# Ledger of designs, part 201: VH-VL binders against o60147

Target 1, 175 residues: o60147
Amino acid sequence: MLEKNKYLYIFRHIQTNQVLLSQGNVLKKTALFQLPYPLQKPVAPNGMRPAKLRKDHWVPLLKVEFPNESMFQSVFMQLLNYRKYRSVQPLTSDLLKLPIPVRRRKIMRQEVPNTIADLADILNKEKFPENSVRLQLSDKSDSEYADWPPSVQIDSEEIKLSRGFREKTTVDEAR

## First folded at step 9 (VH-VL)

Design ya25 (framework fv_tocilizumab)
Fold by ESMFold2-Fast, scan of step 9:
Structure ya25 (fold): chain C 175 residues (1-175), chain A 119 residues (1-119), chain B 107 residues (1-107)
Amino acid sequence: as target 1 above (175 residues)
Amino acid sequence: QVQLQESGPGLVRPSQTLSLTCTVSGYSISSGYYWSWVRQPPGRGLEWIGYIYSSGSTTYNPSLKSRVTMLRDTSKNQFSLRLSSVTAADTAVYYCARHEEWLSHFDYWGQGSLVTVSS
Amino acid sequence: DIQMTQSPSSLSASVGDRVTITCRASQSISSYLNWYQQKPGKAPKLLIYDASSLQSGVPSRFSGSGSGTDFTFTISSLQPEDIATYYCQQSWSTPYTFGQGTKVEIK
């Protein structure tokens, strides 16, 4: 009854399709450190800093409900490791043929399919009970980027773009 | 605002269990962050032991995994370390520290507690 | 596990000197590297995170650079209070690992 912090909130950028993972329904500015390609120029000349967080530019992609915090933490950490692993892989020859701006755009746009595929791969490897993990997507067609195990129940109701996880706000503060 | 402080016996006999508690003030351990133990043998470098997430989920250094247990006591805002079957090699200053999930940098540390393993 | 090799093990420099310490990871860790200062009898203090970001309250004479496997920590103008041992730490994956430390002394 008094369960807490068993949801994984996945956001996508409205223009670039870059993905941010969050343990809460509100993005923290530090989440921008997940991004290899910042959304705007660095703020500090003496170092790399996260781009300004504009919450109105990030919409729900997927919400995952786990039966408990232990399962949530295991999947969340594995998903972070998959994301980090992808960031250090050599670029394929087909990507190297593209001009740098086009290449970056294509890489960024692949974050949605890649994140969904990675999530499914992790859930397929885990021995979770049948129907124990609930997925709710903004666009159910995104579920087609992967094959899901019996442990996953895909919600018939989509996350509405106008509703999201929280009412959209703009923020530029760091805490 | 946030402060961490270690407590526990400073002397443990070989083969016994080393037990330390970290008391956190200024922040609820249930509200987030990863809470870690890091040790340092006298005159040597730092070794990460493990962490406990705000939910109670743990990850331990594989080199110590068979001997390590970490637990939370949310009513006292504490987390603890138990290291079994200790030897002289476990003599070290033990620190508790916290880090966040993305960059995993240790921003707050306890003052350290020296534990000597001796008969 | 990711091995962190730190160089040199110790150095002596004069006040006002530029001091450089290097850290090498056994595999690519992107920018997930932190630098700590430890004075005798004290807990480590975070100076630099994410390879190049200065922690709040830390003097600007401290800086970090690098990505992938090779990282550098610099003190642009060494002060007497900077006498300490400095450690790098990778935060790419568990187990988190530290370099062996660099002892910085004044001549």
Scores: ipSAE 0.013, ipTM 0.616, lowest interface PAE 8.0, mean pLDDT 83

Design ya26 (framework fv_tocilizumab)
Fold by ESMFold2-Fast, scan of step 9:
Structure ya26 (fold): chain C 175 residues (1-175), chain A 119 residues (1-119), chain B 107 residues (1-107)
Amino acid sequence: as target 1 above (175 residues)
Amino acid sequence: QVQLQESGPGLVRPSQTLSLTCTVSGYSISSGYYWSWVRQPPGRGLEWIGYIYNSGSTTYNPSLKSRVTMLRDTSKNQFSLRLSSVTAADTAVYYCARHEEWLSHFDYWGQGSLVTVSS
Amino acid sequence: DIQMTQSPSSLSASVGDRVTITCRASQSISSYLNWYQQKPGKAPKLLIYDASSLQSGVPSRFSGSGSGTDFTFTISSLQPEDIATYYCQQSWSTPYTFGQGTKVEIK
């Protein structure tokens, strides 16, 4: 019984550690516009549209259940804004001295801890009711990237799906 | 719409410092991107001089590094080039250009400013 | 520094011809190669980035291919307005370096 717009599904790339946010339990190709640079070469004339989405390359990072759709929308929009602001922040001098491909890989690897920290920061600011937000992670140690407010209840059971939030994941779904 | 415009003296005496300014409109230089200078001697190819990033961090072409300084003025939305101890070999059209933070291609260029080094 | 060797230095072709220019890097640059068009008295204009991606607003007759050290730029059907000098540029590492240019003329 999945309720549309009550759950936030967060995915990570199995190789790059890049993060995608989704309002549904299945990633849509448009989610790739969240990435600051493409995983594959851009194929559109404007250069902004990454190549095809390979769903088998994205695994669940975490799932957040909100008490209502209004709170979900608020947090989701704020998280997208945090990602946008991170993309325009000055790079450290240590990163700037690295070759561009190495620099990009280091920045990509930070998307998981950054996204988790940003989510916790938003939830701390929102002052939601105690135990009203349910968080389920694929790896519970990832919760250590942030201090969580009293509003957050971390599920004792980790996410068991390895290729997305669909109950039945097949190689054909990626094609 | 993003536009870049070079300005500065068109004639510089040998041994003096060449100074050029790039004025950017339609985008804040402090909001991101790498802001570069590229030169082209008459009838020859393109040579990258260096860039300045949002943070003020600079990277210069090693062949010019001892003579080059780049600065930004965020209040005027400008970045500048100073090239010291110039010789006739520094005679060129100087372009300012922007390149993407993650894909380093020059998507916007100024119109170019000819600087002649002559006594 | 990464040296970019561009070939040929000049070519003459007829309107409608397929024109091919090559660029070779002295070391592997993956796909970090761009192509620019420069007309006399004008600034260079970006045509292709990341070896094969067409810049917004650029006609589809322009294309790029290649990876590693060997790259190709193609104009599938040469038009009169395509008379220009074309430059490749590597963006793998600083200093960014350009090929020496290929002058394209109409016969």
Scores: ipSAE 0.006, ipTM 0.524, lowest interface PAE 11.1, mean pLDDT 82

Design ya27 (framework fv_tocilizumab)
Fold by ESMFold2-Fast, scan of step 9:
Structure ya27 (fold): chain C 175 residues (1-175), chain A 119 residues (1-119), chain B 107 residues (1-107)
Amino acid sequence: as target 1 above (175 residues)
Amino acid sequence: QVQLQESGPGLVRPSQTLSLTCTVSGYSISSGYYWSWVRQPPGRGLEWIGYIYHRGSTTYNPSLKSRVTMLRDTSKNQFSLRLSSVTAADTAVYYCARHEEWLSHFDYWGQGSLVTVSS
Amino acid sequence: DIQMTQSPSSLSASVGDRVTITCRASQSISSYLNWYQQKPGKAPKLLIYDASSLQSGVPSRFSGSGSGTDFTFTISSLQPEDIATYYCQQSWSTPYTFGQGTKVEIK
């Protein structure tokens, strides 16, 4: 069996608090397609997408470890669907009263709490085995944005921002 | 540059299994993207058949799900389509294509392989 | 499944004309819509993704707009090499579905 643990890497923008999901420990430029409306979606013909990924502007938020591909894919796809759904919801009357720049800043700031809450909601609805999903956060206080099911184990060690999601050698070429 | 190329028999008898392979060059199929099959009957539109994810999971069009299997061969950088119990309605040009995970737009396509189902 | 309906099924226009094709989804798909060009005997070629984003290497005369259920694809100044069938495709959910296609010919 070649089954191995699978990881979901979640990044946060250092200034805007926007969130990017990644299947690898380093962001690819296609990750920018995740940026939700209105932040990335021009309404005009020939609308332009951000061309540059500034990797130094994105820091670790959360690393999620799954014991197998099936659990990873189920959670990842549901999380993508939550983000798609949020991007098309009508804005609340309170948000519509705000000037566009203030409104966008408020929406962006909520991406971290929303992503964590969505992840927890998905994990609470799934009936995964006890302690089968491991969370490692850059700031453990962010775990308080949600209530976690028995399937979740929160790592006592925080991710050090200076290291990013650097790969740890799990396959050793011992010589 | 990324290139996709279909290969397999162009003629299949009714009730047999249609088998096609897509060979990918310029990118490892295990490193990213979703790898799809799309077909087009002569003079008709496009129909998505399914994809295999770069980590192996598959999703098939419900209309074909009972007859479709997709597999990867990462050592050969190939993915394949098997469609069982074929009929004349399965006569089509079969394309392999890739798409990224967020917007699911097909940015590279194979040239297409015509498969005719006849006795 | 999400049904995609294109209009018109075919059109004939002169070089330099503005050509407009529309695509309607049976339910809201936000901006998750792509446009492809297919020439006879060839594979489809991506022109527009995410409703309005121009694919790298595609001429600027091609454009897309719309959101929700109604989408438009435009060729601002038709060229002879643009003779082809054009397809919209929704990527909101699987199964991914295509419109029936619009054949563009030069008269």
Scores: ipSAE 0.267, ipTM 0.730, lowest interface PAE 4.3, mean pLDDT 85

Design ya28 (framework fv_tocilizumab)
Fold by OpenDDE, second read of step 10:
Structure ya28 (fold): chain C 175 residues (1-175), chain A 119 residues (1-119), chain B 107 residues (1-107)
Amino acid sequence: as target 1 above (175 residues)
Amino acid sequence: QVQLQESGPGLVRPSQTLSLTCTVSGYSISSGYYWSWVRQPPGRGLEWIGYIYHTGSTTYNPSLKSRVTMLRDTSKNQFSLRLSSVTAADTAVYYCARHEEWLSHFDYWGQGSLVTVSS
Amino acid sequence: DIQMTQSPSSLSASVGDRVTITCRASQSISSYLNWYQQKPGKAPKLLIYDASSLQSGVPSRFSGSGSGTDFTFTISSLQPEDIATYYCQQSWSTPYTFGQGTKVEIK
């Protein structure tokens, strides 16, 4: 059961492209806390925190396998911090020129590349052992959003997980 | 070997609070897994009540959420169920059970504890 | 909530017979379905998880299949000790829900 603690899944919303971090391939309700509170009563996809987690609305963006739980936890927390930091930064002048709904959509569309870039930045700083981190993407082209350190081995195969379904992990296979 | 054992009063009066404790042996609840309560009225099917994680995080069945409280004591390797404002409809065998974090199948169960709600 | 519907509610078969129980989910649950055996006065016992995976220590005469919304539980050769009520349970989302059960008896 220890093996499951070394897997990071990042999910994206199929409509809004918002991202959620998950320990393992199971999204928990608590993951919704990663999303900002709605300014008004929202109905997804308004780019805000929905009232309920709909698993069928989320698909995997990428999967990361770390050597151990400690490394996972470090990266996981840093990713959350990066997101928080970004959320409090002033908006660019270009975004401020746009109506609020359009602005929100633009910001949300940037969450995927930003998250990938964040991950790469964190991994670059962590200096993990060479080829110790395995990265699998749902779209291999997404790897182009960042420069990856030698610690990262990018899987040639894309994630096969589809909307509303979990993929079986090595942990599942070992059962 | 993992073992679960329910304990608590077998009789509760209407409007009172049902309280049960599950003692786990052979495995530390702090090591992982989710710890659930499931009940079964006499001659009826099974109803999931909720689960608690070792961090204290809980998830309850919406049908019972307003009346259910689950706690855990990692030092005693126990977790508990409290069900308030009980009625005759809450008469059931109450099971504690464990399920893993991925597939959520209940692999270990307690023997069950009958709780009767009666005046 | 996801509703689980088992069929039949009860059945009677002879020793050695093939027994089949079906479970239908009100929505797709992928392979997140489990099967339990419950004997009178006992707690449920896990037999099958993830639709088709046999729990350790469970006889090979028990099997499961299916995905999405339709699932099947099979006893290839019914034994006297298999007299029990069998339940399916979805583990796709909370609240976890069970089928109403299928009582299996020997003729």
Scores: ipSAE 0.005, ipTM 0.579, lowest interface PAE 11.4, mean pLDDT 87
Fold by ESMFold2-Fast, scan of step 9:
Structure ya28 (fold): chain C 175 residues (1-175), chain A 119 residues (1-119), chain B 107 residues (1-107)
Amino acid sequence: as target 1 above (175 residues)
Amino acid sequence: QVQLQESGPGLVRPSQTLSLTCTVSGYSISSGYYWSWVRQPPGRGLEWIGYIYHTGSTTYNPSLKSRVTMLRDTSKNQFSLRLSSVTAADTAVYYCARHEEWLSHFDYWGQGSLVTVSS
Amino acid sequence: DIQMTQSPSSLSASVGDRVTITCRASQSISSYLNWYQQKPGKAPKLLIYDASSLQSGVPSRFSGSGSGTDFTFTISSLQPEDIATYYCQQSWSTPYTFGQGTKVEIK
């Protein structure tokens, strides 16, 4: 049967504000590989990969629904490239002046604004059809981190996900 | 637990299409991971051919110049490789392998299938 | 494409020796570097991923280090079963590329 992945889920850590991307509404332990560990230069001072995935420590940040799998793949791959690019950029002189623990906290805290800005930048470049992409946020004020293109419809509906646990839908149950 | 096994003809004539199948057990290929083909000519090093993502999206090594097609059969839990217009330079042991999504390390490999291209 | 260069191409050492293999990337790959062991007639086996993370079930005598362009793989106390060819692999970008391999033999 026809089955298409057209959803992108983004989670944030309740303490650190670090971000995890997921193609489904379930976080797998391998998702932690998105985070640096062991500590490495130039990223070494900023490494904070947890030893295990505690699903209760991660809450949904946003959910993106694409009209088809091709658009999902394009955006998802570009978002991964943006995250890789950020990981190798030299630290600013302002950050280098900070003690390592303070620097780490500041960098991690910026992952939410950075991820939202990157997502919006990608969507602005792609020029998808008007209102074709549905964005659902846990906190609507997070949409203010970026200017969104006409292709994006920001939904007022709450994300119906517990902390890192699967939300069952008719589509998910049919799979 | 997870096992990969290659199958297909061990001898292919020049100009024909090389066709191999990888059968996966212990994990559903549609549930995650990248599923790759890697080859090794006798006595030489490893060359990555391409992957198929669990969603069906593919990426191929540009050096193989559009000769590669990869497909998945989710009902049989298999993915396959087709390499067209083969020459003696395509003689190699062909491995299927799984790599996880974020760091792309190959954690499970098939045993390898030798394909000889000869007239 | 990212070129991976290993050194040495081959080495011979005694049981109990510390052996090191190096791998150099033609551009920065952060920590996206993996190490594999391949015994004659067998598939490669993952030993180290993310430059320095030991794969589960792999003996602690194997270790990796490095970041950016320069990486090192170490066997702290060589054992007879470690006779194999070792390969580094970059996973920074496609096409994924491997070093040419280092053959490790016991004297």
Scores: ipSAE 0.470, ipTM 0.790, lowest interface PAE 2.8, mean pLDDT 85

Design ya29 (framework fv_tocilizumab)
Fold by ESMFold2-Fast, scan of step 9:
Structure ya29 (fold): chain C 175 residues (1-175), chain A 119 residues (1-119), chain B 107 residues (1-107)
Amino acid sequence: as target 1 above (175 residues)
Amino acid sequence: QVQLQESGPGLVRPSQTLSLTCTVSGYSISSGYYWSWVRQPPGRGLEWIGYIYHEGSTTYNPSLKSRVTMLRDTSKNQFSLRLSSVTAADTAVYYCARHEEWLSHFDYWGQGSLVTVSS
Amino acid sequence: DIQMTQSPSSLSASVGDRVTITCRASQSISSYLNWYQQKPGKAPKLLIYDASSLQSGVPSRFSGSGSGTDFTFTISSLQPEDIATYYCQQSWSTPYTFGQGTKVEIK
């Protein structure tokens, strides 16, 4: 409920490089349903999702500020659709030849470049006003994964999270 | 609940093609998971044959890949195995099974179908 | 291909005994090892996945341990219904490979 509807936060998992989208600076455990590969091993045949959320294992990748809720909602929904589309694409023969853990690591490592490219593609497709969208990156070099439209202003200011996000041992589990 | 059921001829002549179908209920084969075939010769252990991913791509055991084809029929919620140029060594119980990519354990199995290769 | 070797090939034990089966991989597979139970005329049933995780609905007397190349499967108190052949399987890479099986019988 404390999330602002005009801000999109994207988080990166420090160990797997997997990406989560969030409205506002609080990451909810239900966001784990976005992941094609679960961070926790399932205990049931079809698994438990979300299984466990370690907030100290997620760091901000980027934050996008939109001029209004309508633009935010449009971009957010399109990003979710892009992620769904990617999740159903066939694996290449090169990836299928790799040991499963190596294959998963390579796929997960690509989530950051892919998410950034998807965001840029959506923003290039939408013709928003010049300098109307503010993009803050934790690492400015990540902006090089895509070409950005004139609507985007890129800053590398520190992305501030709520206090609860900094708890080193915070663990939320499905019951 | 998810259930898998094998069907197909129980007797195949040497040099012909073995064809089996796995019918899946309780889950759409195009919605996720890897769908595999595993065989077991009488009195021996288990041998993985190959899988078809929910979108249609396949991976086969290198020892069998020149003879194996797997296809899916999403309208019937089925996937199939074709094994060409069979010999007596291909006599086995054939199982279909499901596994997910992250941990790749086989969580659901069919009951198995015995295929005898004999003239 | 990754070769999986089980030991012993067969064993005979009494009800209530602790039964231990080992599985060795020809190369490191981290924790990507599963254990299955197969009763005569039936399909294999998953008991343990990822070396030590108990499948839901499986009795707690079954457990697994190990990492890398050496793995152990244990039945803490053998019951009559546990008479079966047990298989390990590596899920590190394709082709997926199984151990040769361990037949467990009651004395």
Scores: ipSAE 0.006, ipTM 0.509, lowest interface PAE 12.4, mean pLDDT 81

Design ya3 (framework fv_tocilizumab)
Fold by ESMFold2-Fast, scan of step 9:
Structure ya3 (fold): chain C 175 residues (1-175), chain A 119 residues (1-119), chain B 107 residues (1-107)
Amino acid sequence: as target 1 above (175 residues)
Amino acid sequence: QVQLQESGPGLVRPSQTLSLTCTVSGYSITSGYYWSWVRQPPGRGLEWIGYIYHSGSTTYNPSLKSRVTMLRDTSKNQFSLRLSSVTAADTAVYYCARHEEWLSHFDYWGQGSLVTVSS
Amino acid sequence: DIQMTQSPSSLSASVGDRVTITCRASQSISSYLNWYQQKPGKAPKLLIYDASSLQSGVPSRFSGSGSGTDFTFTISSLQPEDIATYYCQQSWSTPYTFGQGTKVEIK
């Protein structure tokens, strides 16, 4: 509709399974500040610059449609807070026993299940109207990482795999 | 070149509503970022008042006890602050500023507008 | 609300001196801390974001460090143009809060 609905776009890294949240269908470089582990080593010795954003390395995970801006902001801010809270938790003794590269890979792999579980937890705590929040996933099996409240409707159509949330281009159509 | 400029009356009577406008040039306020008001009483520190998101959603500092309203005028590329029931404690330089959502650092600021609350 | 405490509230130093300012948060804020410089009659200017990242165009003599609750801001060799009040700001959660400021003067 005419800006009545609001969308949260969630991206997944093709190699690491790390997750980025976005309020638009195109990632901004500042979204990389969400990551606990940069995708490349910082190059400045006295300053940790954000890693370079390669938009082709991020694919759609989930698109969440809210009927209005107020519901969107409430859920988005809570999801951001959950993400920040996770970043300050002490590592478990089991993780500390692992070599650093193995530990980081294990932590990164959990970002998809964790993000989906956090989203579901927030939506379960909020008393939104039935079927007021629509989820569209790139892989519907990812919805199994959580139990969803009655306020959530999962779209039967999956997001087509593309660069971001854009349709694929064909070689024949390129100019 | 993004620039922010405050405007509005420099003198407000106690119990009235303080009204300020921030005019943004070089970037559309509907294209991104959060747009904030921050104030500073003379000789004192900084206090964040609230923000308006590029879509129109707002978040306010609870310390201002529901006296705050922020609005946008997309045709003029402006956003505004209304602070009701003012007292001498609201005398301050008022700044508008921009920040992004993840690190929430204020990268561009207006010059500031002094508002004095006196009878 | 998260309270930010700076120390010292003011300091006097000579040109070329190393100046250190500290900022403490009342709860853990990870690295979500920014530093600003404010000269008399001017708006604040961002110097450091995300605790240790230098803003583009800011001289390398400015640096930040720390995580959790304890943060430091350093000017490695004080210059006359660095006379200003410096503020830390937590960006962990709203309401965003600032330290009370540290006034830096030349002797």
Scores: ipSAE 0.219, ipTM 0.709, lowest interface PAE 4.9, mean pLDDT 84

Design ya30 (framework fv_tocilizumab)
Fold by ESMFold2-Fast, scan of step 9:
Structure ya30 (fold): chain C 175 residues (1-175), chain A 119 residues (1-119), chain B 107 residues (1-107)
Amino acid sequence: as target 1 above (175 residues)
Amino acid sequence: QVQLQESGPGLVRPSQTLSLTCTVSGYSISSGYYWSWVRQPPGRGLEWIGYIYHYGSTTYNPSLKSRVTMLRDTSKNQFSLRLSSVTAADTAVYYCARHEEWLSHFDYWGQGSLVTVSS
Amino acid sequence: DIQMTQSPSSLSASVGDRVTITCRASQSISSYLNWYQQKPGKAPKLLIYDASSLQSGVPSRFSGSGSGTDFTFTISSLQPEDIATYYCQQSWSTPYTFGQGTKVEIK
């Protein structure tokens, strides 16, 4: 059956600031397909080889709690579509001035503010009930990348980062 | 190893509901991936019907959406297709297949089940 | 919906020949294109994903290239076991759509 609460986790790379979306608190290797640039050198004979998932290099950026699975799925799929669309947009004139390695590094750094802005845009369009969506960030200042609708309540407690971070609910809210 | 296998009636009468089941072994359907149905009319190409993902929600091809229902049975590790109000145009080999969400490439397929719609 | 057009619809070539098949999308799909091989009476088999990535266990003579709207699938040295129909598929957005297929035969 349909579960009553769902969590969306967004992870960031500790060095590059690249973002991975996850349907749960555990990153799967297939999430690496979201990356426009491999984390390691391309290898012959058939294009770029996907990077290996190093879970110790990815930390939670934010966690979103939805009241039901349907809202979670709608927002998650829209966020994936926003990421795909961004990957094919023309580069700005400022980025075109930069050498390719510097350009890629700058684009990767921008994934955090872009993902947060995209999330807020989706939530503004969806018109969910007041205070129905709970947002918890690892760095609360990242909430300033966007204007949030009345449906979003930003948790005063930040996500605490530690070795092998995997959050579990203490109440059975997603059964 | 992951294997998918279709089962269900090979003959369905016009106006009735086509019902097929895909049995998955070697991987739990509730643990990940998107589980799809794809059909192929005799001598023609492939048409994606829809998917059910591991939490249970579905997405259907708009051309078939009003007639399609997909369900999962996690206790049997199965997912099913129901296509209502069938006509001769629904005669096809029906495949179940899996994919992940980003690249959506179908890496494992069932063997296919021919369903003929005739009186 | 995104339309996928394959060419040619069929071709005949000799063992050892380089075979190329093309696929055109009605709109830009970046690299979100997959290639499948289907032998008579069998399910399709994934050969190439993400335009150019070779699926595990697939021989290196198969390759893919392209981005945007124009894509190419190549068999560098055709073998008898390669006789099949080949399909492209866009994975940019649902509904996922397939090309009409290219039948590859030996002369």
Scores: ipSAE 0.058, ipTM 0.686, lowest interface PAE 6.0, mean pLDDT 83

